# Designs tried in a protein design chat: VHH binders against Apical endosomal glycoprotein (Mamdc4). Part 28

Target 1, 160 residues: Apical endosomal glycoprotein (Mamdc4), of Rattus norvegicus (Rat) (q63191r268to427)
Amino acid sequence: SHHMATDFETGLGPWTQLEGWTRNFSAGSMVSPAWPHRDHSRNSAYGFFLVSVAKPGTTAVLYSPEFQGSVSYNCSFTFYYYLHGSEANQFQLFVQAQGLNTTQPPVLLRSRHGELGTAWVRDRVNIQSAHPFRILLAGETGPGGFVGLDDLIMSNHCIL
Short names: E, the ipSAE of ESMFold2; O, the ipSAE of OpenDDE; V2, 0.75 times the mean of E and O plus 0.25 times the DockQ between their complexes.

## First folded at step 18 (VHH; framework vhh_7n9e_1)

Design n5 (from m4 with S56T; at its last look DockQ between E and O 0.82; V2 from the best seeds 0.72)
Fold by ESMFold2, look of step 18:
Structure n5 (fold): chain B 160 residues (1-160), chain A 121 residues (1-121)
Amino acid sequence: as target 1 above (160 residues)
Amino acid sequence: DVQLVESGGGLVQAGGSLRLSCAASGFTFSDNWMYWGRQAPGKGREWVSFISRSGTYTAYASSVKGRFTISRDNAKNTLYLQMNNLKPEDTALYYCAKYTEGSYTWEFDSWGQGTQVTVSS
């Protein structure tokens, strides 16, 4: 099987950031106890992850590459997220259809918010799109908080 | 209950401008991404633009990019659409919408009744 998995250890992989996400590691910051003490992929203070560290209320956005339509496949997306240090942290996952005749808005599949402690949380969505699509991941930090991402995994039914 | 009330539509000449407003109530407006859609006579609904909860990220359908600007005022629970350089093909009922999480069809999102925009040639 040919998965697409991104653990951020060597960069963004196939993902494109638009703004507000920073690839970092736990030992790289000493300014807040809410900072992740370890990443997910390596369980290490020196393993890398993405965080949204923009000023509170600024939206950090990350896009996947374009995938083919998935109506005949069980395309799933598994991801790990971190929401800690503020009750106002926010995370959203959209699927945005691509193409000349696409008339639908991006589809909101997941919205998560608040304070979830110091552990990385796993989630999975099944993706349906008659058209080629991209995944949009958005994070917004609350005051003193962090929103993190690691281990973004598209199943082998998600075709580039 | 979620309530979305659009206003600011009207009849304008091609090349003109309008600003639409959407007054929101019945939910926490500042916690929600919002969008505008439109429906021209005899056509299906078409996405126009969406905006992040903070207003710092926006995106547009290709047909309106560079002419329309979405914005929001979270203190007033109001969504806006500034429409410049209007064309006859922009003639439609314009409505604002609130997402429903986990829905693959936008018919289950919350919609306003809409405001009519008519652009004469």
Scores: ipSAE 0.628, ipTM 0.858, lowest interface PAE 1.4, mean pLDDT 81
Fold by OpenDDE, look of step 18:
Structure n5 (fold): chain B 160 residues (1-160), chain A 121 residues (1-121)
Amino acid sequence: as target 1 above (160 residues)
Amino acid sequence: DVQLVESGGGLVQAGGSLRLSCAASGFTFSDNWMYWGRQAPGKGREWVSFISRSGTYTAYASSVKGRFTISRDNAKNTLYLQMNNLKPEDTALYYCAKYTEGSYTWEFDSWGQGTQVTVSS
């Protein structure tokens, strides 16, 4: 029962291909009312998460490492996101398969917009791929808003 | 209903340039990521490039990277594809498309009628 889980408490793990995201925590770092008071992993002001530091209206992007999956097996991705402080906040999850005969665009699996409250939102997507794939997590912060990520969890059927 | 109308295609010599446009209507353009695809005669549909809603993030297929530039004007509901240093292998019908959330296939994304690009050697 081995799976890849990243809670950002000690680092980025394999999620190192990032632009516009930064690892941070709540205590002493709250510069906006939209900032979460606690992370999800530890429910702590000193727990770490990812936050978009891109300028409002600028897209922050995060790529996973390459995973192996199967159309026949239930590879799933569970994650927690935080969208607060602006109706202009946006979060997208894409999956991009590799090694196809034809070049295909990333597939949009999840799109969320706006103000979702002062809580980490749990979400889960099933990833079906006959080819290696990467996950793309995109965030855009609205003016005065906050966009965050925590606890990125791949199921056992997603092979790194 | 979602409507996408491509334009700007034509006949051009190898090494030449074209600028494609895609006029979007029937949805909130500025809230959606967009992408370009193409289909050459006798070949399958091929992804070319995509762009984030604000236009601040872009990506390209390896075959066009460094030569093509995707951009958008959200005030005009228009998607663009600047194609430089065109090659005969770029000959195809070019489509602009809107993503559909939750679909594992891009075949069902909203596509326009396409604009023909022909590059002669």
Scores: ipSAE 0.737, ipTM 0.881, lowest interface PAE 0.8, mean pLDDT 92
ESMFold2 (binder alone), look of step 18: mean pLDDT 81; pTM 0.812

Design n6 (from m4 with A59T; at its last look DockQ between E and O 0.79; V2 from the best seeds 0.00; counts 0 for: pae E 2.2 > 2)
Fold by OpenDDE, look of step 18:
Order: C-alpha cells, then sequence, then structure tokens
Structure n6 (fold): chain B 160 residues (1-160), chain A 121 residues (1-121)
C-alpha cells in the first residue's frame, strides 16, 4: 500500500502542528470525564491520539503536506474524530489548493459541532483538485469538552 | 436568510489605508468561519483572507499578506478587513462570505453586495 496513514503512535508523521494539537493517551492522563478511554488505532488506553489543548476561544490547527490529486480517480481522506463533553465543541476540515499563480481559497468539506458521544467517529471525504492541495484540520474545544483526532488515512490516489 | 452587508470602501491613494466591515445576519455568525474575496474589473473573483470562528486563526492570499488583517467581533456579528499600504492592484469590489460545507466552489457561497475599493496611483 502506498497510502499515507498516520496513527500518531510515534509522532505526527508528515502532518504539521500549527497550534493547539498535542499527542496524548488516556492511561493516567485523564483530566476530564470527556477524555476518551482508548485511542482508535490500537483501541488501547496507551494508544496515542491528538487532542486539542487550545485555550477556550482558540482554534487548534493541523495541516497536511502537499498532495497531488488525480483527475481520473478520487483522492480520499479517511479520519476519526472525537467530540465529547461540550455542545461548544467544533471540528472542521478544509482543503486548500495551490493554483498556478495563486493560492485558492480554503474549501470547507466537513463541519461538526457539539456533543457526539463517547466514541471515535469515522468520516471520509473525497478530495477533488486540479492543483496540489493541503488539508487543514481545525478543532475548538468547548468548556469541559474533548476534541480529538486519530488515524488520518490518505488513499492511494493522493500522491505526495 | 443569510444576509451580508459590506461597507467601508472608497477612494484612497496608494499607500493609504481602509477598514472594511461586514455586517452579518440570518445565521449564527460565531459558529462560522468567514472570508473576504474581491473582484477587480475584468477579472474573476479572488480569495483575500480567511478567519476561524473565534478569530484565533487567520490566513491570507500571498498578494495581501503583511498588508491586510482580517478580524471579527462575534458579539456584533461583524467581520472586518484592515487594509494597509494599499496598491492600485488592490482596486476591486470586496465581498464577505460564509463558508458552505461540502462545496468545492466558493463561488456559490453566500456573498454580500460588496463594497468598492479604488486605489489611485
Amino acid sequence: as target 1 above (160 residues)
Amino acid sequence: DVQLVESGGGLVQAGGSLRLSCAASGFTFSDNWMYWGRQAPGKGREWVSFISRSGSYTTYASSVKGRFTISRDNAKNTLYLQMNNLKPEDTALYYCAKYTEGSYTWEFDSWGQGTQVTVSS
């Protein structure tokens, strides 16, 4: 398989943390009832995930390396997110392409708000771009909430 | 219905400054990322700046980076664009817009009527 998969078990991989996101695990580190008991990758209390530690009113931002898409085949992005403990939680996924002469505007592909339960939620987006692009993952944690990411998986048609 | 009303445009000399405002209604402003775009005469729409719901994250087109600053006041349902060191090539009709999930084209996002910015040399 040639797809890029990041499970955060050893690091961020090719993803760049701009602010707000940090690697952590549940065992011995739960500070809130909203904290997940297990990661998604290993289904383990000792498995790593990303958690937004941005201050209230601050957005955590993570962005991908630059990818190439395909005209004939859809590049897809599969990911798992965790939104629990606050109706004010927010997660958003953007794609931003680099045109020949200018950067294209970010495109909002997913927007999730609020309390979604005590489970990792699987999602998948198809990315269509005639130009190289990056993915932006934004999280904002509400009071007493938890916003997390795990298992970021690009399909084989997403070329680095 | 989503309503966006831009203001603050005008005629200014090169090197001057303007502050644009965008009054938003018809949706929960504080829950939405917002952006500014512009359209110069005879040219297509281009993206200018982008801001997160809380305002803590911003990004800019390369052509305006370092000169323009996007901000917002969620209590006032207002988006702002501070434009400094304006250039003739900044002359355009400026629009504010709300993102729509799932669309690969920003052309169909909710836009206001725009405010005209004219920069003379």
Scores: ipSAE 0.584, ipTM 0.823, lowest interface PAE 1.0, mean pLDDT 91
Fold by ESMFold2, look of step 18:
Structure n6 (fold): chain B 160 residues (1-160), chain A 121 residues (1-121)
Amino acid sequence: as target 1 above (160 residues)
Amino acid sequence: DVQLVESGGGLVQAGGSLRLSCAASGFTFSDNWMYWGRQAPGKGREWVSFISRSGSYTTYASSVKGRFTISRDNAKNTLYLQMNNLKPEDTALYYCAKYTEGSYTWEFDSWGQGTQVTVSS
């Protein structure tokens, strides 16, 4: 009955990295004014977050664990993202149906891009899938920029 | 206006290869994730493969994994599908598509008219 929240403080939690993301913390970085000064979950220079380390213009991807199908809009996903230091930064959120006989493409629920300042931005989507599903989070860093994720929260109606 | 024009379909014997192209216009191709779908006679649409903006991330339906390769050339605004080891079950109308954000139904995505692929024994 309890929600799933991932603040990256001890690792990826149940999320599976395919490529291009790494855990880091604000005080551990050098040299860039674009780097977040504090994470979101702890509001701390030593709190952890996920940052895209792929080359500019390449894609970092992260998958959730598999959730049971949900046709109700009670299942929601709240997340925080950071796009700073380049107008070419990009972030996409897909929902991908899973299962032996699924024929559906991933569904694009959010696409965000550009320069959004030095604060973490909150967003929320409602998840609908007739089949078991995973969430795919993709980040693409522009030159000199950073794309970050923190506080990935599935509501208690999203069932593993 | 979004336009997607597929080409490269045809008749090929089982075990053969074919390369499909999709010429895109009316939008910023390099800013968009793209995918291929197909529709066999009398069947519903089936997702085939999807590709990130740069081409650096790709995924495939299990029925084509290991045999098909999606790619793109952003300088030419063109999406490709290399199809190897073709089987009669791959016979279908193949079309490329551009995502529409926030829709739970893929019928609202932008689709080409498709190119026919027929695989004979």
Scores: ipSAE 0.498, ipTM 0.800, lowest interface PAE 2.2, mean pLDDT 80
ESMFold2 (binder alone), look of step 18: mean pLDDT 82; pTM 0.829

Design n7 (from m4 with G102D; at its last look DockQ between E and O 0.81; V2 from the best seeds 0.66)
Fold by ESMFold2, look of step 18:
Structure n7 (fold): chain B 160 residues (1-160), chain A 121 residues (1-121)
Amino acid sequence: as target 1 above (160 residues)
Amino acid sequence: DVQLVESGGGLVQAGGSLRLSCAASGFTFSDNWMYWGRQAPGKGREWVSFISRSGSYTAYASSVKGRFTISRDNAKNTLYLQMNNLKPEDTALYYCAKYTEDSYTWEFDSWGQGTQVTVSS
């Protein structure tokens, strides 16, 4: 089967960073104890991931491309995230419907908070939208913390 | 329990301004993204704007972008909507809301009772 996956090894792929996320790798900042020692996609100190570099208390935001509506099929989004170094770390996943006359607010599907250890954590959401939609990924770091993303995988039923 | 109380609505001439407030209690306000919605007479509810926990990220419906500004004061547990260059089409009941996670329908979010804005002329 074919699917859309982004491992950040050569950039953001189809995702659009608006502010506060940056692509980095583990060996590039080994002076911080909270920094991931290995990325997820390559399990390597030199593999890349996305990290929130917004100052503490500000929001990093990343958008997917627009997908077709998904109510008639199983569109799922699997992602890996990293919350370490602060109890105040935050991660949110929204789905925002697109198109003419769409009046629905972004829908909050996941909110994760705090200190989750030194391993990447996998999660999955099933996306329901009658209209074309985008995924919004938001990260907010706490003091001394890091919020990371890697391996953003859309199932083959999530159609561009 | 969650309580959201809007204020600041009223009658205003086209081209005028109003500032809406939403006082929040019964939850940790600073841990939550918040939004404003509105409902015009005879129409369904419409999203207006949302704001991140810190207030550092905001987004707006296209119909209000450039005219409305959402903000928050986490020390006072208060959400705001500054509404400039008001038009008759902005006439609506305006309400603030708190998200409910894992819901595909916004009717399950927590809502205030709303404050009426009427734009004449």
Scores: ipSAE 0.554, ipTM 0.826, lowest interface PAE 1.9, mean pLDDT 79
Fold by OpenDDE, look of step 18:
Structure n7 (fold): chain B 160 residues (1-160), chain A 121 residues (1-121)
Amino acid sequence: as target 1 above (160 residues)
Amino acid sequence: DVQLVESGGGLVQAGGSLRLSCAASGFTFSDNWMYWGRQAPGKGREWVSFISRSGSYTAYASSVKGRFTISRDNAKNTLYLQMNNLKPEDTALYYCAKYTEDSYTWEFDSWGQGTQVTVSS
């Protein structure tokens, strides 16, 4: 496979531009009942994921590296997120393209709010861009809540 | 219905400052990321800045970074753009907008009528 996949088991991979996110695992690290018992990648208490450690009501942000896409080909982004413990939880996915002369505005592709249960939720977005682009993943944790990310997977038509 | 009303524009000399306001109604303002855009005569729409729902995260176009500051007051349902050290190339109609999920173009976002900013040399 030639796609870029990041499971956070050994590090952040190319997802190194971040604020408010931290790599962690479940075993011995639970600080809230909302904390997942297992990661998604390995279904393990010792498997790693990203968790928002931003102060409640503030935004954790994660930027991808720059990708090349296509208007004609279907670049897709598959990811898993965890929203539990608060109705005030929020997750949003933006795509921002680099235009010829200026940076394009971020485009909101996905917005999720609230309590979604004790499970990692699979999601997938198609990204069509005539210009290089980056993905912005934003998380906001409500009081007593948990917002997490795991298994960020770019399709083959997303060129790094 | 979503309504956005921009104000605060005007004529200012280069190096001057303006503060734009955007009054929002018809939606839960505090739940939405917002952004400012502008359009100069004869040019396409240009992204200026965006802000997260709580205001804790902001970003700026390179052309305005260090000079403009986006902020919001969720209690007042108001978005702001503080513009300092204005330049003639900042002359444009400025508008605020609400993001719409799955919208790839400006045409699918909700925005106001705009407020005219003119910077003289």
Scores: ipSAE 0.681, ipTM 0.868, lowest interface PAE 0.9, mean pLDDT 92
ESMFold2 (binder alone), look of step 18: mean pLDDT 81; pTM 0.811

Design n8 (from m4 with W33S F50S Y57S Y99S; at its last look DockQ between E and O 0.02; V2 from the best seeds 0.00; counts 0 for: pae E 14.5 > 2, placed apart)
Fold by OpenDDE, look of step 18:
Parts: C-alpha cells; structure tokens; sequence
Structure n8 (fold): chain B 160 residues (1-160), chain A 121 residues (1-121)
C-alpha cells in the first residue's frame, strides 16, 4: 500500500502545525495522569504522538498537505485521538476545499468533546471533493486534560 | 429557509476597528459551525475565520490572526467578527456562512449577501 501514513515517530511527516501541537512520548515526560501511558503506533511508552500544548481556551491546529479532490473515488482518513482528564477537552476535524477561484471555509466533519477514557479512539471519515482540499485537526485541552493525536492514515484514493 | 444577513460594514481608516454581525435564521443556529469569508475586488472569495457550534473552537486565516476575533451568541442566533487594526488589504465584501456538521460535501450554499468593509490608507 502506498497510502500516506503518519505515526509521528520521526516527525510530523507531511503534516504542518499551525500552532499548539508538539511531538512527545510518555516515558519520563508525563505532565499529568491524563497523559497516555503508550502511543498508538508502537504501543510504547517511548512511542511518539502529538499533544496539544495550546494554552487554555485556545486551539491547536494541524493541517495536511493539499490533496486532489475526487468525486469518483472514496478518499478515507483514519485517525486516532486521545481525550482524557477533562470534560472540556475538544477535538475537531475540518476539511477545507480550494476551488478554482475560491478558498472555502473549513467544513466541520467531526467533533468530539469531553472525557473519553484512557484509550486511543479510532475514527474514520470519507472525503469526496471536486476540488483540492486540506484536512485540519483542531484540539482544545480542558483544565488538567490531555488531547492527543496519533497514526494519521490516508487511503490510496487520497491523491497528493 | 436558511437566511444569513450580515451588517456592520463601512468605511474606516487604517488602524481602525469594525464589528460585523451576522443574523441567522431558518435553522438551529447552535447546531452549526459558522464562518466568515471575504471577497476583495478582483479576487476570489477567501476564508477568514471559523467557529465551532459552542464557540469553544476558533480558527483564523494567517492574514487576520491576532487582529480579528470571531464569536457567536447562540441565544441571539448571531455571529460576530471583531476586526481590529484594520488594513487596506482587508477591504472586501464580508460574508457569513453555515455548514452542517458531519457533511462530506464541500459546497457552501448558505451565504449572506455580504457587508462591505472598506479600509482607507
């Protein structure tokens, strides 16, 4: 398979942070009990993930490279997120399309809020667009909480 | 029917401020993320800012970040855009728009008529 997969073990890959996200791992670097004990990719305390370090009330934003839109093929995006330690935690997935002469506002495809336990949560969205698009991942951490990302996986029909 | 009506635009000098409003009707306002866009003369429409349903999450274009603030009052079905330290390049027709959460379509068919913002040097 030649799909684009990012596990954050060596960097952000093709993803770019606008603000608020940082690579980290559990071993020796846990800030609070809300942190995961292991990453998802390697199931390891030394495995890397992204964590939101945005200040309270602000949003961490990560965005993908530009993908070519297709209405004929189902591009899918599979991702894992971690929301623990605060009912005020929030994660949102946006898709932003770029038309020929118009940059459209990001469209909210997925929103999760609150305390979801001590586990990485798997989710998947299908993306169809006649226009090029980017994926935006937004995290807001509540007091004492943790918001994390791992294993961002694009299907083969997501064309770079 | 979905209706979005922008207001608050006008002529302002560089460095000045404006506050735009968008009155929403015809849908449950609190169920939708809301957006501001703008279109400058001779240019395409561009995204300016987004806000989540609850208002807890916001996003901004790099060109306006730190100067513009999006907010909403769900009780009043109103979207706001506070624009500070305005620049001539901010001159545009400003639109508000809604989206449906969970939608996999990227068409925006719910825009207002826009409010004109003109920033003089």
Amino acid sequence: as target 1 above (160 residues)
Amino acid sequence: DVQLVESGGGLVQAGGSLRLSCAASGFTFSDNSMYWGRQAPGKGREWVSSISRSGSSTAYASSVKGRFTISRDNAKNTLYLQMNNLKPEDTALYYCAKSTEGSYTWEFDSWGQGTQVTVSS
Scores: ipSAE 0.000, ipTM 0.231, lowest interface PAE 12.0, mean pLDDT 88
Fold by ESMFold2, look of step 18:
Structure n8 (fold): chain B 160 residues (1-160), chain A 121 residues (1-121)
Amino acid sequence: as target 1 above (160 residues)
Amino acid sequence: DVQLVESGGGLVQAGGSLRLSCAASGFTFSDNSMYWGRQAPGKGREWVSSISRSGSSTAYASSVKGRFTISRDNAKNTLYLQMNNLKPEDTALYYCAKSTEGSYTWEFDSWGQGTQVTVSS
């Protein structure tokens, strides 16, 4: 009963990036009106969040450690995201089965596209998998926009 | 091909300290985030701590924060866990792990066999 919460204040926690995400904070740079003015975890210009920094047309990817299968219960994943400044912003959440004899394609659980305003948006997915799995978070920032993540929270039913 | 070998476990009294090591080979250690996990008898595996490629960012499970310190030496391909103020509930098999790199397709390939830590009251 050790749920995981990652607010990015000291790093990525158990999450691993492949490319394109960076930790930043609102007061650290004012490079565009679309830049988040506050993080979510602390509601502060000095609180940290992840933002996609990949070039337009490329995808930033962040992934979790492996969790055990959850057939008997739902592993709940709550997260906060930010899509502002471009109608071409994308955010996707996938689950990838692990430990199988063959590679399985990721399963898309959430897809968000475009402009959602200046507030952090909460969402939650419940995951039921017969096999161990990882969560993948993918962002693609449109021109002049930002895709952000904060407060990635795995429930106590999500077992490493 | 990838090998992770833990050492430094043992029997200690509550309140004591141990330093665990994880010797890594068969991959580019400095390109990988590293993890410590543990498994107590009859329980599932539990994440303990993470460290970024350079060692500049670390994270800890709430049950160990303030007592355990993760570190790495990229020149020696070695991951460490300094465990202070040990409690009986820290009794477990401790193992290190690495993340899998790849574009949208990945699998675990990187758990060590572990080193036993036993904390008596």
Scores: ipSAE 0.006, ipTM 0.147, lowest interface PAE 14.5, mean pLDDT 74
ESMFold2 (binder alone), look of step 18: mean pLDDT 82; pTM 0.822

## First folded at step 19 (VHH; framework vhh_7n9e_1)

Design o1 (from n5 with S103T; at its last look DockQ between E and O 0.78; V2 from the best seeds 0.70)
Fold by OpenDDE, look of step 19:
Structure o1 (fold): chain B 160 residues (1-160), chain A 121 residues (1-121)
Amino acid sequence: as target 1 above (160 residues)
Amino acid sequence: DVQLVESGGGLVQAGGSLRLSCAASGFTFSDNWMYWGRQAPGKGREWVSFISRSGTYTAYASSVKGRFTISRDNAKNTLYLQMNNLKPEDTALYYCAKYTEGTYTWEFDSWGQGTQVTVSS
C-alpha cells in the first residue's frame, strides 16, 4: 500500500478542513524576520508550507481526512513544524477517534510551545486506534511569532 | 497539584438552563486546552465539549451541539459551560478536565469532583 504525504507544494492535498492556516512561501512574503525563510520539503524560499496567519491569541486548526489504523501494525504520523518569533507560540497534535459507542474527546499526543528557533523540527507520533480517526493540528501564534507546518507524512499502515 | 473544582449544577426542569463553572489551579490554565465531560447513571463517561487555549476554537458532542456553549476566562483560571434547553438525558455528573500530553488512551484525565446536573421531565 501507499502512504499519504503532503508537502504543500501543489496544494493542501486532503488537508482541506482548515481554519487559520494559509499555504504560503518565503520569497517576497516575509513581513518579519521570524517568517520561515525556506520550506522544509524543498529547502527553498519558493517552497510552500502551511503557516498560521491567525492573529495572536487565535487558534488555527487543521483536520486530516479520516484514517483507519491496523491492529497488527502501528500507524505513524511524521511531520515538521516551525515555532519562531514568540515564546507564546504553541502547536498541538490531537487524534480524534470516530464511531465510538461513547463520545470521546481528541487525545493530545504532542504539545510544543515557545521559541524553537529558525529550524523546522521533525516529530513523529504513533497512532493506534481500533476505530477510524482524524488528526487535529492546532497552532497559535504569539505576538511577532509564526507557527508553520510542512511535510505531513502518514505511514503505510494508515489507511485512507 | 492539579486541582479542578466544578460548580453550578443543580436540579432544573426540562427546557431550563444552567451555567457550570470550573475553577482551575495547580497548572498554567491559559496554556492548556480544557474540556467538559459527563457521566450519567449506569453509563460510561462521555465528553461534552472542549475549548482551545485561547478559547477561539470550540467543539461539541453531537448530543449537545447548539444547546451548550463552552467558554473560558484565562484571567480567572475558570472554565464555563452554558447549558440551555436542557433535557432529561443531560442528567449526569459533569466534570471539567485538562489534557495531558502523551496519553494514548481514550480516557479522560485530570477530572475534578464533578457537579451534579439533574434535569426533570
Scores: ipSAE 0.721, ipTM 0.877, lowest interface PAE 0.8, mean pLDDT 92
Fold by ESMFold2, look of step 19:
Structure o1 (fold): chain B 160 residues (1-160), chain A 121 residues (1-121)
Amino acid sequence: as target 1 above (160 residues)
Amino acid sequence: DVQLVESGGGLVQAGGSLRLSCAASGFTFSDNWMYWGRQAPGKGREWVSFISRSGTYTAYASSVKGRFTISRDNAKNTLYLQMNNLKPEDTALYYCAKYTEGTYTWEFDSWGQGTQVTVSS
């Protein structure tokens, strides 16, 4: 089931952009051959997705809201990403513990690089954290490339 | 083999400044997010800051925010930590690190040997 799902069709939902991500759609913003012809959530040229619009070599960053820690449950995060048009495209997923006593760096759970074809790719990570946490999503577009996100889904074991 | 070699530590008076360097080899430096950690005597390690591959995104532990600046020079495969307005509680062994993907514990990351920073009151 789903505790929080964001398909970007009406905005960022609960996500907070820090820099370099923007909401867009294929037909209204085809400014590069690398852009997807269809989003994922609606399989439509008019469905929305997030795209890294930072200049090549600049990191786009997006944060989730804060989730409670859980010592007894397994929170999972399912997401769809699109990397096309450059071998230098980058995508990273971190989990950052929050709170006064946390001393660990953000944890790198996924790193994806390069060219993955002209289709949205589904992935899932399992999150277990004794502390409140946020998810950090980072993208870096290579020259002529595209880094996109759609359908960000936290399971119902991920508690706000 | 991943190699991380820190330098630039030493003795400074409170209020002073130091710049640490971390020379990286054995991996593609510009493809990796990097971070600094530190370990004070008798305490566990703590995270200090991290930096994106390009250097355009940085974040800091609250204890050092506003005083420390992380940076990198990808042409020289070098990570830096500029430490200003140093306090005695900043006394620690400072180390740089490279992430290992897919683990929940930082002990599996690649660490340097560290460089000692000692701040006199």
Scores: ipSAE 0.612, ipTM 0.849, lowest interface PAE 1.5, mean pLDDT 81
ESMFold2 (binder alone), look of step 19: mean pLDDT 80; pTM 0.813

Design o2 (from n5 with Y104W W106Y; at its last look DockQ between E and O 0.87; V2 from the best seeds 0.00; counts 0 for: grease 24.6 > 24.2)
Fold by OpenDDE, look of step 19:
Structure o2 (fold): chain B 160 residues (1-160), chain A 121 residues (1-121)
Amino acid sequence: as target 1 above (160 residues)
Amino acid sequence: DVQLVESGGGLVQAGGSLRLSCAASGFTFSDNWMYWGRQAPGKGREWVSFISRSGTYTAYASSVKGRFTISRDNAKNTLYLQMNNLKPEDTALYYCAKYTEGSWTYEFDSWGQGTQVTVSS
């Protein structure tokens, strides 16, 4: 079994359902000191990452493809995010399960707010689902801020 | 403490419309995604719709998509649900809710007491 890892270096991979996010890099593209200077994957000014380009107050959303997990074996999702330039920045991670007897809202697993510095922050969530699920990554930038994503990694217990 | 107070429910004929309101207090409303749920008699709680903190992103259960519209006024700390073309199967107690981070079930989310919507055929 293999895990799915998306570093955005060659494209979006399976993370193609998105709005408000753009694949970009630092070199020659910085419009603000708050812009990521390097990606996480390659630690390079020429490395790619996702960044919210939605205007402040607009929510950027990114959906994963549908995964299957296990109740017995934890699927895990490791990711890196970037929140800099505004205290109004927000990043949230939801998991939405399908095939339930009743329609359930996405479950909020992680919420981060504000200014976290000029660093990519590593995070990891465990996903236990008896049903197929999708991950929803939401970002909202404050004025002068940037919200970024890089290196989205599903464990081998997450089946695509 | 988080407080959510729903209003606007009532009795309406099939095909009619209602607009629900949810007054929020005890937390920074504008920093939180919100959602509506409902519970019909003898059934489990059902998700209806959610809205991002800014209101620029919304989603709906398939059963209400195209008929319901979720919105919010952050200046008024109020969540809304415009319900059009109501059907008898929409009869339920409607709740507004605030997400709780880290929970694998919405049972731990903060809910209001609900407002009753009854749609007659």
Scores: ipSAE 0.815, ipTM 0.905, lowest interface PAE 0.6, mean pLDDT 93
Fold by ESMFold2, look of step 19:
Structure o2 (fold): chain B 160 residues (1-160), chain A 121 residues (1-121)
Amino acid sequence: as target 1 above (160 residues)
Amino acid sequence: DVQLVESGGGLVQAGGSLRLSCAASGFTFSDNWMYWGRQAPGKGREWVSFISRSGTYTAYASSVKGRFTISRDNAKNTLYLQMNNLKPEDTALYYCAKYTEGSWTYEFDSWGQGTQVTVSS
C-alpha cells in the first residue's frame, strides 16, 4: 500500500486546489522577517514548504483531493505547521464529507492561533468518514506574521 | 455561554428574497468560522454555507450556490445570509452555528434556535 506524502520538494503532489498558498523555500525571498530559516522536510534553507501569501487578514485555503470513505478504517493525516511573527496568526483544519443526498457541514478538527515559536510543529488527526471527503487547510497571517505548511502525510488507509 | 439568535425568516413567494441575520454573543465572534444550516420538516440537517473568520473565504452547498450569499460584520458580531431566487425546496428552519474544535460531528457545535423560512409555490 502507499502513503500519500507531500514534502513539496518537487511540486505540490496531489494538493493542487489552493488559493493564497505558494511553494517556496527559506532563502528564496524576503517576504517576512518571520520566515523559517529552514524547511521541515530537509531541514534546509533550500528545502521547500507552502507559505501563505494572502495579505494579512485574508484567508488562504488548500484542499486535498477527494478520498474514499470507509466504515472499517480511519484515515490518519499527519502534518507540520509553522506560525511565527504574530499573535494573530491562525490555522484551521476541516474535513468535509462529500455526498449526493445530504451535505454535512465541514467538521473543525484543529484550530491553532498566535505565536508558536521558530520550530515546525507536528500534529495528527484521525479522520472518520463513511462518505467521500476532502481536507481543507486554512491559514491567515497576522501583521508581520508567517503561516507555513510542510510534510502533509496521509496514511495507507486514505484511499483516493 | 454561547448565544446565537437568528432573525429575518418569514413567508415569501417563489422567486423572492430574504435576508437572515444571526446575532452572536458569549464568545469572540471574530475568532470563529461560522456557518448556516437548515432543516426541512421530517428531514435531516443540511449544511448551507460557511465563512472564514475574516469573511474573505466562503463556500456553499451546491443546492444554493449562486443564489445565497453568506457574509459577516465582525464589528457588530452578526452573521448574514442573503437568499435570492427562493424555491419551495428552500422551505426550512434556518440556523447559524459556531464550530467546536475536535468534534467529529456537527451535532456538538453551538446552534441558534433558528428562524423559519417558508417559500410558497
Scores: ipSAE 0.631, ipTM 0.853, lowest interface PAE 1.5, mean pLDDT 81
ESMFold2 (binder alone), look of step 19: mean pLDDT 81; pTM 0.813

